# VH-VL binders against Nucleolar MIF4G domain-containing protein 1 (NOM1): the designs that were tried, part 2

Target 1, 198 residues: Nucleolar MIF4G domain-containing protein 1 (NOM1), of Homo sapiens (Human) (q5c9z4r362to559)
Amino acid sequence: KKHVKGLLNRLSEPNMASISGQLEELYMAHSRKDMNDTLTSALMGACVTASAMPSRLMMEHVLLVSILHHTVGIEVGAHFLEAVVRKFDAIYKYGSEGKECDNLFTVIAHLYNFHVVQSLLIFDILKKLIGTFTEKDIELILLMLKNVGFSLRKDDALSLKELITEAQTKASGAGSEFQDQTRIRFMLETMLALKNND

## First folded at step 11 (VH-VL; from y1 with heavy chain A105S)

Design y5
Fold by ESMFold2, fold request of step 20:
Structure y5 (fold): chain C 198 residues (1-198), chain A 119 residues (1-119), chain B 106 residues (1-106)
Amino acid sequence: as target 1 above (198 residues)
Amino acid sequence: QVQLVQSGAEVKKPGSSVKVSCKASGGTFDTYAMHWVRQAPGQGLEWIGRIIPIFDIANYNQKFKGRATITADKSTSTAYMELSSLRSEDTAVYYCARDRLYGNSFDIWGQGTLVTVSS
Amino acid sequence: QIQLTQSPSSLSASVGDRVTITCSASQSIHYMYWYQQKPGKAPKAWIYYASSLESGVPSRFSGSGSGTDYTLTISSLQPEDFATYYCQQYYRYPLTFGGGTKVEIK
């Protein structure tokens, strides 16, 4: 446990190969369940906080998961993803004081960027958020597009176009129901910029 | 260990509906995707759809749109697939299968449920 | 819809033979998945990420390919390998399978 936390505390881009190699050795020396539990707990503690986590630091932690997912086994990614999704669902439904929801959603974005999950999941989630279309949903959509919008376009431009159409339809029906139409307009502008390669 | 246990074989008349169950045990249910795949006698595999129970998101093969409904009961760790307006060509073995990463292989399959549609 | 064309649809081979099954996608995809199915049984996951073996799959199996063209190879066929093999894509909805390749004893 403390050894795993020590490795994570000193994780950086220059030492990524060394840290991942040491974790691979620990996976070979200990049970997969104990390692998955320990690693996931440490990563959740590092990435899921009330405070905004530095973007690069979060990215490095998720990249480590992706490396181990591909070198040790997909159960590494699956175990971490399960914890992330379960915590995100809880925070989304009950709310939180701070940035926990944003941090968890950004972890999901990075799991896509680093090839642990595929674009189909991201589009499914975005379509769900467009369907419910609350102020919080708009902010989560914008957060996802900020992190992976260009990647989504490269992977599936048609699905992005369909997503924009759904958002435009929903926005036209949401007229006076929002106090501030500025975020809806910004969302649509962001989506159109991604579609137009701008 | 991890198992998916499906409901028993069904014999149905054309025009009726069938609801097949798939109970998960020995592992996580609600955060994994559950797929439904069928196989007509002597034929290949055909994807019907999937559900992600924790998000309540279902996706369907458009071939079955309007006839197939996939649901999940998180309290019993059970997924369901209902197919309505049955025809003789719907005679098949229906499988449930799980996917831990929403985009990877189906690592665990149920034993299959034979649905026979005949007059 | 991404169509997967498997070839051959069936083949007859002897124990010890090298067997190659191909799967061609109608457009480029990221990864191919493979399943083995024996008569009367559910399919079993066999190869993921085009080339990674599922747990318990013998090392005589291998997968390769990228883009549109993928293969499953058995380096030295064994009696327990007689089955039908299906490729599968998870790149676009609807998810699709190849038509299958039945590997039979000669």
Scores: ipSAE 0.823, ipTM 0.906, lowest interface PAE 1.0, mean pLDDT 89
Fold by ESMFold2, look of step 12:
Structure y5 (fold): chain C 198 residues (1-198), chain A 119 residues (1-119), chain B 106 residues (1-106)
Amino acid sequence: as target 1 above (198 residues)
Amino acid sequence: QVQLVQSGAEVKKPGSSVKVSCKASGGTFDTYAMHWVRQAPGQGLEWIGRIIPIFDIANYNQKFKGRATITADKSTSTAYMELSSLRSEDTAVYYCARDRLYGNSFDIWGQGTLVTVSS
Amino acid sequence: QIQLTQSPSSLSASVGDRVTITCSASQSIHYMYWYQQKPGKAPKAWIYYASSLESGVPSRFSGSGSGTDYTLTISSLQPEDFATYYCQQYYRYPLTFGGGTKVEIK
């Protein structure tokens, strides 16, 4: 564990190949279960903090997962994804004073960007958030679109159009239920800009 | 090892409904997708839908819209697929199948449940 | 919906033969998945990400392809390879399978 945490602490784009190579060697030297448990625990500790994680640092950590998922085996991504999804659900339902929920949602966004999960999951989650339409949900929708909007447009422009239609309908029905309509308007503007490739 | 065990074979009349169960044991249940796939005699595989229990998100093949309902009971680790308004062409083996990545192969399948629709 | 056209629908071959099964998608997709199914049994995951073998799959199996055209190959057919093979896409709802290729040993 201490060795894996050390490698993660030094992770950066220039040394990504070296760090991933060393982790691949550790996978060859130890049980897959022990390595998956250790790697997931270390990544959760590094990425799921009360403070907002810098965007590039988050991307680098999730890119490492994607590399190992594709070079070592899909159990790497599956093990990590299970932990992420379970923790996200718990924090989303029960709340947190820190940025843990946002960090976890950003991890999911980058798992999509780096090909561990597919756009169908992202659209399903966004449609769920549009359906519940709380102020936190609007924040999470914006966070997701910030991180993956371009990729969603490229992958499935039709589903994006359908998502926008659902959001417009929900926003119209919500009326003045929110104290701050600025976030709703910004969400719709962001979605329309993505639809129009802007 | 994870296993998916389905309910037994059923014989139904046209116009009735069937509810097939799929119980997971030996592993996690709620954080992955559970799919339902059917196979008519001598035919290929047809996807009915999926549920992600932890998010309570279900998706359906439009072909079955209004007739198929997929649910999950996390306390018993059991998924259900109910198909209503049965027709003779619904005669098939119905499978449940697990997908841990929400976009990868179905790594564990149930044994299948034969549903026969006849007069 | 994305149609998967699988060819051939059936084939007979001798032990040791090289067998090739194709799957063509009606639009570009990210990855193809393959399943093996023996009579009376549920399908088994066989190939994921177009070319990666599931655990326990013999090395005589390989997968290839990208975009719309994908292939499953058995380099030297063995008696236990008698089965029907299905391709599957997970890019768009509804998820779809190819029509299947039944492989019989002569």
Scores: ipSAE 0.803, ipTM 0.894, lowest interface PAE 1.0, mean pLDDT 88
Fold by ESMFold2, last read:
Structure y5 (fold): chain C 198 residues (1-198), chain A 119 residues (1-119), chain B 106 residues (1-106)
Amino acid sequence: as target 1 above (198 residues)
Amino acid sequence: QVQLVQSGAEVKKPGSSVKVSCKASGGTFDTYAMHWVRQAPGQGLEWIGRIIPIFDIANYNQKFKGRATITADKSTSTAYMELSSLRSEDTAVYYCARDRLYGNSFDIWGQGTLVTVSS
Amino acid sequence: QIQLTQSPSSLSASVGDRVTITCSASQSIHYMYWYQQKPGKAPKAWIYYASSLESGVPSRFSGSGSGTDYTLTISSLQPEDFATYYCQQYYRYPLTFGGGTKVEIK
């Protein structure tokens, strides 16, 4: 436990290969379940905090997950993803005053960026958020597009265009229910900029 | 070990509907994707759709345009696939299969449910 | 929809032979997945990420490829390898499978 936390605390881009190598050796010396439980717990503690996490630091932690997912086995990514998704769902439904929801959603974005999950999941989640269209949902849509919008366009430009059309339709029908449409307009502007490669 | 156990074989008449169940035991249900795949006698595999129970998100093969409905009951760890307006061409073995990453191989499959549509 | 074309649709081979099965996608995709199916049984996951073996898959199996062209190879065919093999893409809805390759004795 403390050894894994120590390795994660020292993680950076220059030492990624050394840290991942040491973790791979631990996976070979211990049960997969014990290692997955330990690694996931340590990563959740490092990445999911009430405070906003520095973008580069979070990306480095998720990149480590991706490396182990591909070198040790997909159970690494699956175990971590299960914890992330379960925690995100709980916080999304019950609310939290800190940045935990944003941090968890950003972890999902980076799991896509680093090829642990695919664009189909991201589009499914975004379509769901557009369908419910609350103020929280708009902020989550913006957060996702900020982190992976360009990648989504490269992977599936048609699905992105369809998503934008759905958002425009929803905004037109729901505009009378919002007192301040500034964030809705910003979301639409962000989506149009992605479509136009801006 | 995780297992997917499906409901038993069914014989149905054209125009009716069928609902096949898939119960997960010995592991996680709600955070994994559950897929439905069918195989007509002597033929290949055809994807019907998937559900992600924790998000309540379902996706369908367009071929089944409004005939297929996939649902999940998290409290019983059971997924369901209902196919309406049955035709003789719907005679097949129907499988449920799980996917832990929403974009990876289907690592565990149910035993299959034979649905026979007889005139 | 992404069409997967498997070749050959069937083959006959002897124990010890090297067997290669191809799967061609109608557009570039991320990763190919492979399944083995024996008569009367559900398919089993066999290869993921184009080249990674599922747990319990013998090392005589290998997968390769990228973009549109993928292969599954059995370096020395064994009696338990006689089955039908399917490729599968998970890049676009609807998910699709290849038509299958039946590997038979002789």
Scores: ipSAE 0.818, ipTM 0.901, lowest interface PAE 1.0, mean pLDDT 89
Fold by OpenDDE, fold request of step 20:
Structure y5 (fold): chain C 198 residues (1-198), chain A 119 residues (1-119), chain B 106 residues (1-106)
Amino acid sequence: as target 1 above (198 residues)
Amino acid sequence: QVQLVQSGAEVKKPGSSVKVSCKASGGTFDTYAMHWVRQAPGQGLEWIGRIIPIFDIANYNQKFKGRATITADKSTSTAYMELSSLRSEDTAVYYCARDRLYGNSFDIWGQGTLVTVSS
Amino acid sequence: QIQLTQSPSSLSASVGDRVTITCSASQSIHYMYWYQQKPGKAPKAWIYYASSLESGVPSRFSGSGSGTDYTLTISSLQPEDFATYYCQQYYRYPLTFGGGTKVEIK
């Protein structure tokens, strides 16, 4: 545990290869289950903080997961993803005063960016959020689009178009219940901008 | 290790409904996707839909939309597939299958449930 | 929907033979997945990410391909390999399977 945490504490783009290699060695020396538990725990501790995690650092952590996912085995990504979605769901439902929810959601975004999960999951989540359509949901949608909007456009323009249609429909109805519709408009504008790009 | 155990064979009349269950044991349930796939006698595999229990997200093959309902009970680690307005063409073995990454292989399958629709 | 066309639909081969099964997608996908199914049994995950073997799959199996064309190869067919193989895409809804390729004993 201490060794894994130490590696993560030194994680950076220049030493990504070295650290991933060392972790791979640990996977060879220990049970995969133990390593998955240890690594996931350490990653969750690093990524799920009350304050917003620096974007670069977040990307590096999730990139590490992706690397191990593709080198060690898909159980690495799956185990981490499980912890992430479990924690996210809990915080999403019951709330948090910090940025834990945003951090977790950003993790999911980057899991897509680094090909641990695919676009279908992201679209499904976004559609779900559009369905509930709260202020928090709008912020999460914007957060996701900020991190992966262009990627979604490239991967599945049709789904993005459908998503926009759903968002527009929802905004035209339930959106009127919002005291301030500025964020709704911004969300729709963001979506449309993505759609109209390459 | 996780295993999926499905409910027993069903014999139904046309126009009726059937609800097949799939219980996961030996691990978690709510954090992965559960797919439903059917296979008519001597035929290939056909995807019906999936559910992500933790998010309560369900997706359907449009072929079955309106007739198929996929649900999950996290407290019992059980997924359900209900198919209404049954037709003879719905006669098939129905499988549940797990997907841990919400977009990868179905790595664990139930044993299958034969649903026979006949007048 | 993305249509997957497997070829051939069936083949007869002998133990020791090299067997090649192809799966063609109607549009480009990221990865192809393969399943093995024996009569009266549920399908088993066999290949993921087009070329990665599931746990327990013998090394005589291999997968390759990209874009629209994917291949499952058995370098030397063994008695336990006689089964039906299905390709599957998880790129777009609805998820779809190929029609299957039945590998029979000659």
Scores: ipSAE 0.937, ipTM 0.962, lowest interface PAE 0.5, mean pLDDT 96

Design y5
Fold by OpenDDE, last read:
Parts: C-alpha cells; structure tokens; sequence
Structure y5 (fold): chain C 198 residues (1-198), chain A 119 residues (1-119), chain B 106 residues (1-106)
C-alpha cells in the first residue's frame, strides 16, 4: 500500500512509463485481486477529495489506470470504475459539501477519454441527468461537456444531436422550476456550439 | 465464482407476457451492466437491451418497439426482462449477460431460458 | 443500426487446419468482440478489443482488424474448436451481432 501510494504521489507525465512499469511488476509479484484493491483504494484517495483536483493531475491518474487496463488486464479498469461509480452514485444521491462529486464525474469523463469506457456510457449518463434536470445536473452536464464534449461530437454526432433535442425539450418545460435560467441557457449554448463545430 | 442463474423455461400463448429473471451470485451486481440477448432456434444472437442498476439506466433495441422492459432489483441482485405481446417469432432462448465496463465483452452469461410461444 | 456480416456462414475443416473468419461492419467501429458458442450452451466471451484473448482462450486463436474489417484466426484447428463464432459491436445502439460462422468437422 505504501509503495503504491508513493508511486501515485510522484505521478507525472514524464514518469508515467516508469511508474506504470513498476506497477506492472507489482502485479506480477502479487495477486491481481490484492493489487486491484490496493491500487483502487490509493486512486480513490488521491482523486476523491473535498477540493477540486487539478485537471492535469486528474488526467494523469486516470491515464495511468488506462495504461494498466490495457497492459495488465481489463479487471484493473473495471475494479476502479466500480469504485468510482459506486461512490459517485452515493454522493450524487445524498450530497456532499465538497467537490467529491465533480471529481468523480471528471474521472468518468477521462475514463472515456482514455478508452476504458465508451461514448455510449457518457451519453446514457447525460441523458439521465437531463431527465432529472436539477441545478446540480446542469453543472455536471457542463462539467462533462467541458472535458469530453469535442470527443463526443467526433465519436457520435447523431447522439449529440439527440441529446440536445432532449435538453431543449426539458429546458422549455422547466423554466418555472429554476430561479436562474442562465446556466440552462449556457448549457444549451455549449451543446449547440459542440454540435456545430466541425 | 460469479454466476448468473436464470429462471426456468416458459411456455406462453400469443399475446401474453413473459418475465425472465437473472440472479447474480458470487460477486457484485449493481455496478455492472446486465444485458439480455436472445437466440431463436437455429439462429444467431440478438441484443434486446441492457440495464445499469446503479444508475437505473436502461437501453433497448428499438426492434421490440416498447415490448421489452428490463428492470433490476439491487437488493436481490436480480435482473428481469419482461416481453409483452408475445408472438411465435419470440420463441427463443433468452440469455442474461454481464458487462463490467459498460462497453466491453459480455464476460459471464446465464444458462439461458427457453421461452416458447405457441397457440 | 450497424450491420455485421460474417464470412463464411459455415466452413468445414480438419484438425490442424488454419481457419480464418471475417466480420465486416457497415460502418467504422472502434473494436470488435468475438464469442464462441457450442450447441446447447451459452456463448462464451472469446476476444475483446479486436485482438485481446479472454482468459482461458488458447493462444492458437488471434484477432485482428480495424475500422470496418475484422478477423478471427485459428492457426491450427483443434477438436475442441469446432463451434459457432459470433462477432459483436458495442459502438452504437442497438448492439448487434454477426450472423455467426459455424466451424464444422470435415
């Protein structure tokens, strides 16, 4: 555990190859289950904090997961993803005073960026959030679009178009439920900008 | 070891409904996607839909035009697939299958449930 | 929907033969998945990410391809390999399978 945490604490783009290699060696020396538990725990501790994690640092951590996912085995990404979505769901439903929810959602975004999960999951989540359509949901949608909007547009323009239609429909009926519609407008503008970007 | 155990064979009349269950044991359930796939006698595989229990997200093959309903009970680690307005063409073995990454291989399958639709 | 066309639909081969199965997608996809199914049994995950073998799959199996064209190859067919193989895409809804390729004993 200490060794894994130490490696993560030193994680950066220049030493990514070295750190991933060392972790691979640990996977060879220990049971995959133990390593998955240890690595996931360490990653969750690093990424799920009350404060917003720096964007570059978050990307590096999730990139590491992706590398190990593709080199060691898919159980690495799957185990981490399980922990992430479980924690995200809990925080989303019951709330938190910090940025844990945002951090977790950003992790999911980057898991898509680094090919651990596919665009279908992202669209499904976004559609779900549009369905519930709370202020928090709007913020999460914006957060996701900020991190992967262009990638989604590139991967599936049709799904993005459908998503926009759903969002517009929802927005048209929810005007009375929001004290400030500025964020809704901003969300729609962001979506449209993505759609129209070639 | 993780296993998916499905409910027993069903014989149904046209126009009726069938609900097949798939219980997961030996591992987690709520965070994984559960897919439903059917196979008519001597035919290939056809995707019906999936559910992600933790997010309560379900997706369907539009071919079924709303006849299929996929649900999940996290407390019992059981997924369900209900197919209404049954017709003879719905005669098939129905499988549940697990997906851990919401976009990867179906790594664990149920044993299958034969649903026979006959007048 | 994305159509997956497998070729051939069936083939007869002998033990030791090299077997090649192709799967063509109607549009470009990221990855192809393969399953093996024996009569009366549920399908088994066989290849993921187009070229990665599932646990327990013999090394005589291999997968390759990108874009629209993918291939499953058995370098030297063994008795236990006689089965039906299906390709599958997870790129767009609805998820779709190929028509299957039945590998039979000559």
Amino acid sequence: as target 1 above (198 residues)
Amino acid sequence: QVQLVQSGAEVKKPGSSVKVSCKASGGTFDTYAMHWVRQAPGQGLEWIGRIIPIFDIANYNQKFKGRATITADKSTSTAYMELSSLRSEDTAVYYCARDRLYGNSFDIWGQGTLVTVSS
Amino acid sequence: QIQLTQSPSSLSASVGDRVTITCSASQSIHYMYWYQQKPGKAPKAWIYYASSLESGVPSRFSGSGSGTDYTLTISSLQPEDFATYYCQQYYRYPLTFGGGTKVEIK
Scores: ipSAE 0.937, ipTM 0.962, lowest interface PAE 0.5, mean pLDDT 96
Fold by OpenDDE, last read:
Structure y5 (fold): chain C 198 residues (1-198), chain A 119 residues (1-119), chain B 106 residues (1-106)
Amino acid sequence: as target 1 above (198 residues)
Amino acid sequence: QVQLVQSGAEVKKPGSSVKVSCKASGGTFDTYAMHWVRQAPGQGLEWIGRIIPIFDIANYNQKFKGRATITADKSTSTAYMELSSLRSEDTAVYYCARDRLYGNSFDIWGQGTLVTVSS
Amino acid sequence: QIQLTQSPSSLSASVGDRVTITCSASQSIHYMYWYQQKPGKAPKAWIYYASSLESGVPSRFSGSGSGTDYTLTISSLQPEDFATYYCQQYYRYPLTFGGGTKVEIK
């Protein structure tokens, strides 16, 4: 545990290859289950913080997961993803005092960016958030689009178009439920900008 | 070791409904996606839909939209597929299958449930 | 929907033969997945990410391809390899399977 935490604490782009290599050696020396538990725990501790995690640092952590996912095995990404999704769902439903929800959602975004999950998952989550359409949902949608909007446009322009239509429909019927519609407008503008530009 | 165990064979009349269950044991259930796939006698595989229990997200093949309903009970680690307005063409073996990464291979399958629709 | 066309639909081969199965998608996809199915049994995951073997799959199996064209190859056919193989895409809804390729003993 201490060794894994030490490696993560030193994680940066220049030493990514070295750190991933050392982790691979640990996987060879220990059981997959033990390593998955240890690594996931360490990653969750690093990524799920009360304050917003720096963007670059978050990307590096998720990139490391992606590398191990493709070199050690898909169980690495799957195990981490399960922990992320479970924690995200809990915080989304019951709330938190800090930026844990945003950090977790950003992790999911980068898991897509680094090819651990596919675009279909992202679209499905966004559609769900559009369905519930709370102020928190709008902020999460904006956060996701900020991190992966261009990638989604590139992968599936048709799904993005459908998503926009759904968002517009929902927005048109939700006027009485929001005190301020500025963020709704901003969300729609962001979506349309993605649709029209590649 | 995770296993998927499905409910037993069903014989139904045209116009009726069938509900097939798929219980997961030996591991987690709520965090992965459960797919439903059917196979008519001597034919290939056809995707019906999927559910992600933890998010309560369900997706359907448009071919079955309106007739297929996929649900999940996290407390019992059981997924369900209900198909209404049954017709003879719905005669098939129905499979549940797990997807851990929301976009990868179906790595664990149920044993299948034969649904026979006949007058 | 994305159509997957497998070729051939069936083939006869002998033990030791090299077998090649192709799957063509109606549009470009990221990855192809393959399954093996034996009579009366559920399909088994066989190849993921187009070229990665599932756990327990013999090394005589291999997968390759990108874009629209993918291939499953058996370098030296063994008795336990006689089965039906299906390709599958997870790129767009609805998810779709190829028509299957039945590998029979000559």
Scores: ipSAE 0.938, ipTM 0.962, lowest interface PAE 0.5, mean pLDDT 96
Fold by ESMFold2, fold request of step 13:
Structure y5 (fold): chain C 198 residues (1-198), chain A 119 residues (1-119), chain B 106 residues (1-106)
Amino acid sequence: as target 1 above (198 residues)
Amino acid sequence: QVQLVQSGAEVKKPGSSVKVSCKASGGTFDTYAMHWVRQAPGQGLEWIGRIIPIFDIANYNQKFKGRATITADKSTSTAYMELSSLRSEDTAVYYCARDRLYGNSFDIWGQGTLVTVSS
Amino acid sequence: QIQLTQSPSSLSASVGDRVTITCSASQSIHYMYWYQQKPGKAPKAWIYYASSLESGVPSRFSGSGSGTDYTLTISSLQPEDFATYYCQQYYRYPLTFGGGTKVEIK
């Protein structure tokens, strides 16, 4: 347990191969369940904090998950994804004082960037957020597009176009429900910029 | 160990509806995707749709839009697929299948439910 | 809709033979998934990410391919390998399967 946390604390791009190799060896020496529980717990502790996690640090942690997912087994990604999704749902529904929700959503974005989950999930989540269309939902949509918008366009430009159409339709009906419509306009501008490769 | 146990075989008349259940036991239900796939006698596999219970996201093959409804009850770890306006072409074995990553292989399948549609 | 075309639709082979099954997608996809199904049984996940074997799958099985063209190969066919094999894409809705390849005893 403490060894895994120590490895994660030292994680960086230059030492990624060394740290992932050491974790692979631990997976060979211990039960997969024990390693998945330990790794997931340590990663959640590192990534799910009240303060915003630095973008590069977040990516390095999720890249490690992706490496182990592909070298050790998909149960690594599945175990981590289950914890992330469950915690995100709880925090999204019941709120938190800090940046935990944003951090978890950014983890989901990077799981897509590093090929643990596919674009279909991201579009499904975005379409649901557009359907509920609260101020929080708009901020989460913007956060996701900031992290993966270009990748979504490259993977599935047609689904991105459909998403934009759905957002435009919803925004047209959202009128006085919002005190400040600036973020709605910014969301639409961001989506159009992605469509036009800006 | 995780298992998916489906409801029993059904015989239905054209124009009626069927609702097949799929209960997960021994593991996680709500954070995994549950797919529905059917196989007509002597034929291949056809995807009907999926649900992600924790997000309440369901997706459907457009072939079945308007006729298929996929739901989940998280408290009983049970997924449901209802198909309405049944036709003889809907005679098939209906499977539920689990997907832990929302984009990977279906690692656990139910035993299948034969639905026969005949006059 | 991404169409998956499997070839052959059926084949006859002897124990010990090398068997190759192909699956062609109507457009480029990221990964192919393969399932084995025996009569009267549900399909079993067999190969994921085009080339990775599911747990318990014998090493005589292999998968390869990218883009539109994928293969499943059995290096030395065994009696328990006589089954129908399906390819599947998870790149676009609707998810689709190939038509299947039935592997039978010659």
Scores: ipSAE 0.822, ipTM 0.902, lowest interface PAE 1.1, mean pLDDT 89
Fold by ESMFold2, look of step 11:
Structure y5 (fold): chain C 198 residues (1-198), chain A 119 residues (1-119), chain B 106 residues (1-106)
Amino acid sequence: as target 1 above (198 residues)
Amino acid sequence: QVQLVQSGAEVKKPGSSVKVSCKASGGTFDTYAMHWVRQAPGQGLEWIGRIIPIFDIANYNQKFKGRATITADKSTSTAYMELSSLRSEDTAVYYCARDRLYGNSFDIWGQGTLVTVSS
Amino acid sequence: QIQLTQSPSSLSASVGDRVTITCSASQSIHYMYWYQQKPGKAPKAWIYYASSLESGVPSRFSGSGSGTDYTLTISSLQPEDFATYYCQQYYRYPLTFGGGTKVEIK
């Protein structure tokens, strides 16, 4: 356990191959369950904090998951994703003052960018957030689009167009219930810019 | 180490409904996707839809969206598929299947539930 | 929806033969998935990400392809490989399967 934490604390882009290689060796020497539990626990501790995590640093941790997911086995990504999704659901529903919710959502965005999950999941989540359309939902939509918007357009421009249409419809129906229309306008502008390749 | 156990075979009349259950054991239920797939006698596989229980997100094959309802009960780790307005062409084995990553192969399948629709 | 055209629909081959099954998608996709189904049984996941073998799948199986054209190959057919093989896409809703390829021992 302490060895895995030590490797993660030293993780950076220049040493990614060395650290991933050492973790692959540990997977060969120990049970898959013990390694998955240990790695996921350490990654959650590193990435899911009350403080905002630097974007590059979070990316590097999720890239490591993607590397091991493809070299060791999909149970690596599946185990980590389970923890991320469960924690995100708890924090989203029951609240948190810190940045844990944003950090977890950004982890999901990176899992898509690094080919652990597919665009269908991202569109499903965005469609759900548009349906509930709270201030927090709008901020999460913007956070996701910041991280994966161009990737989504490249993968499935038609689903992006449909998502924009749903957002426009919801915004027109919800106009009187929001105090700050600026964030709704910014969300729609961001979506239209992605559609138009701006 | 996980298992999916489905409810028993059913014989139904045209126009009625059927609800098939799929209980998960030996692992996590709500954070994975649960799919429903059917296979008519001597035929191939046909996807009906999926649910992601933790998000309560369901997606349907448009062919079934007006007739199929997929739900989940997290407290009993059980997914359900209900198909209404049954007709003889709906005679098939109905499978539930787990997808760990919301976009990968279905790694665990239930044993299947034969639904026979006859007058 | 993305149609998967699988060929051949059936084949007979001898033990030791090399067998190749093709699956063609109506549009480009990211990955193909393959399932093996024996009579009276549920399908089993067999190949994921076009070329990665599921746990317990013999190394005589391989998968390849990208874009629209994918293959499953058995390098030396064994008696236990008698089954129907299905390809599947998970790129767009609705998820779709190929029509299946029934492999019989001659």
Scores: ipSAE 0.817, ipTM 0.901, lowest interface PAE 1.1, mean pLDDT 89

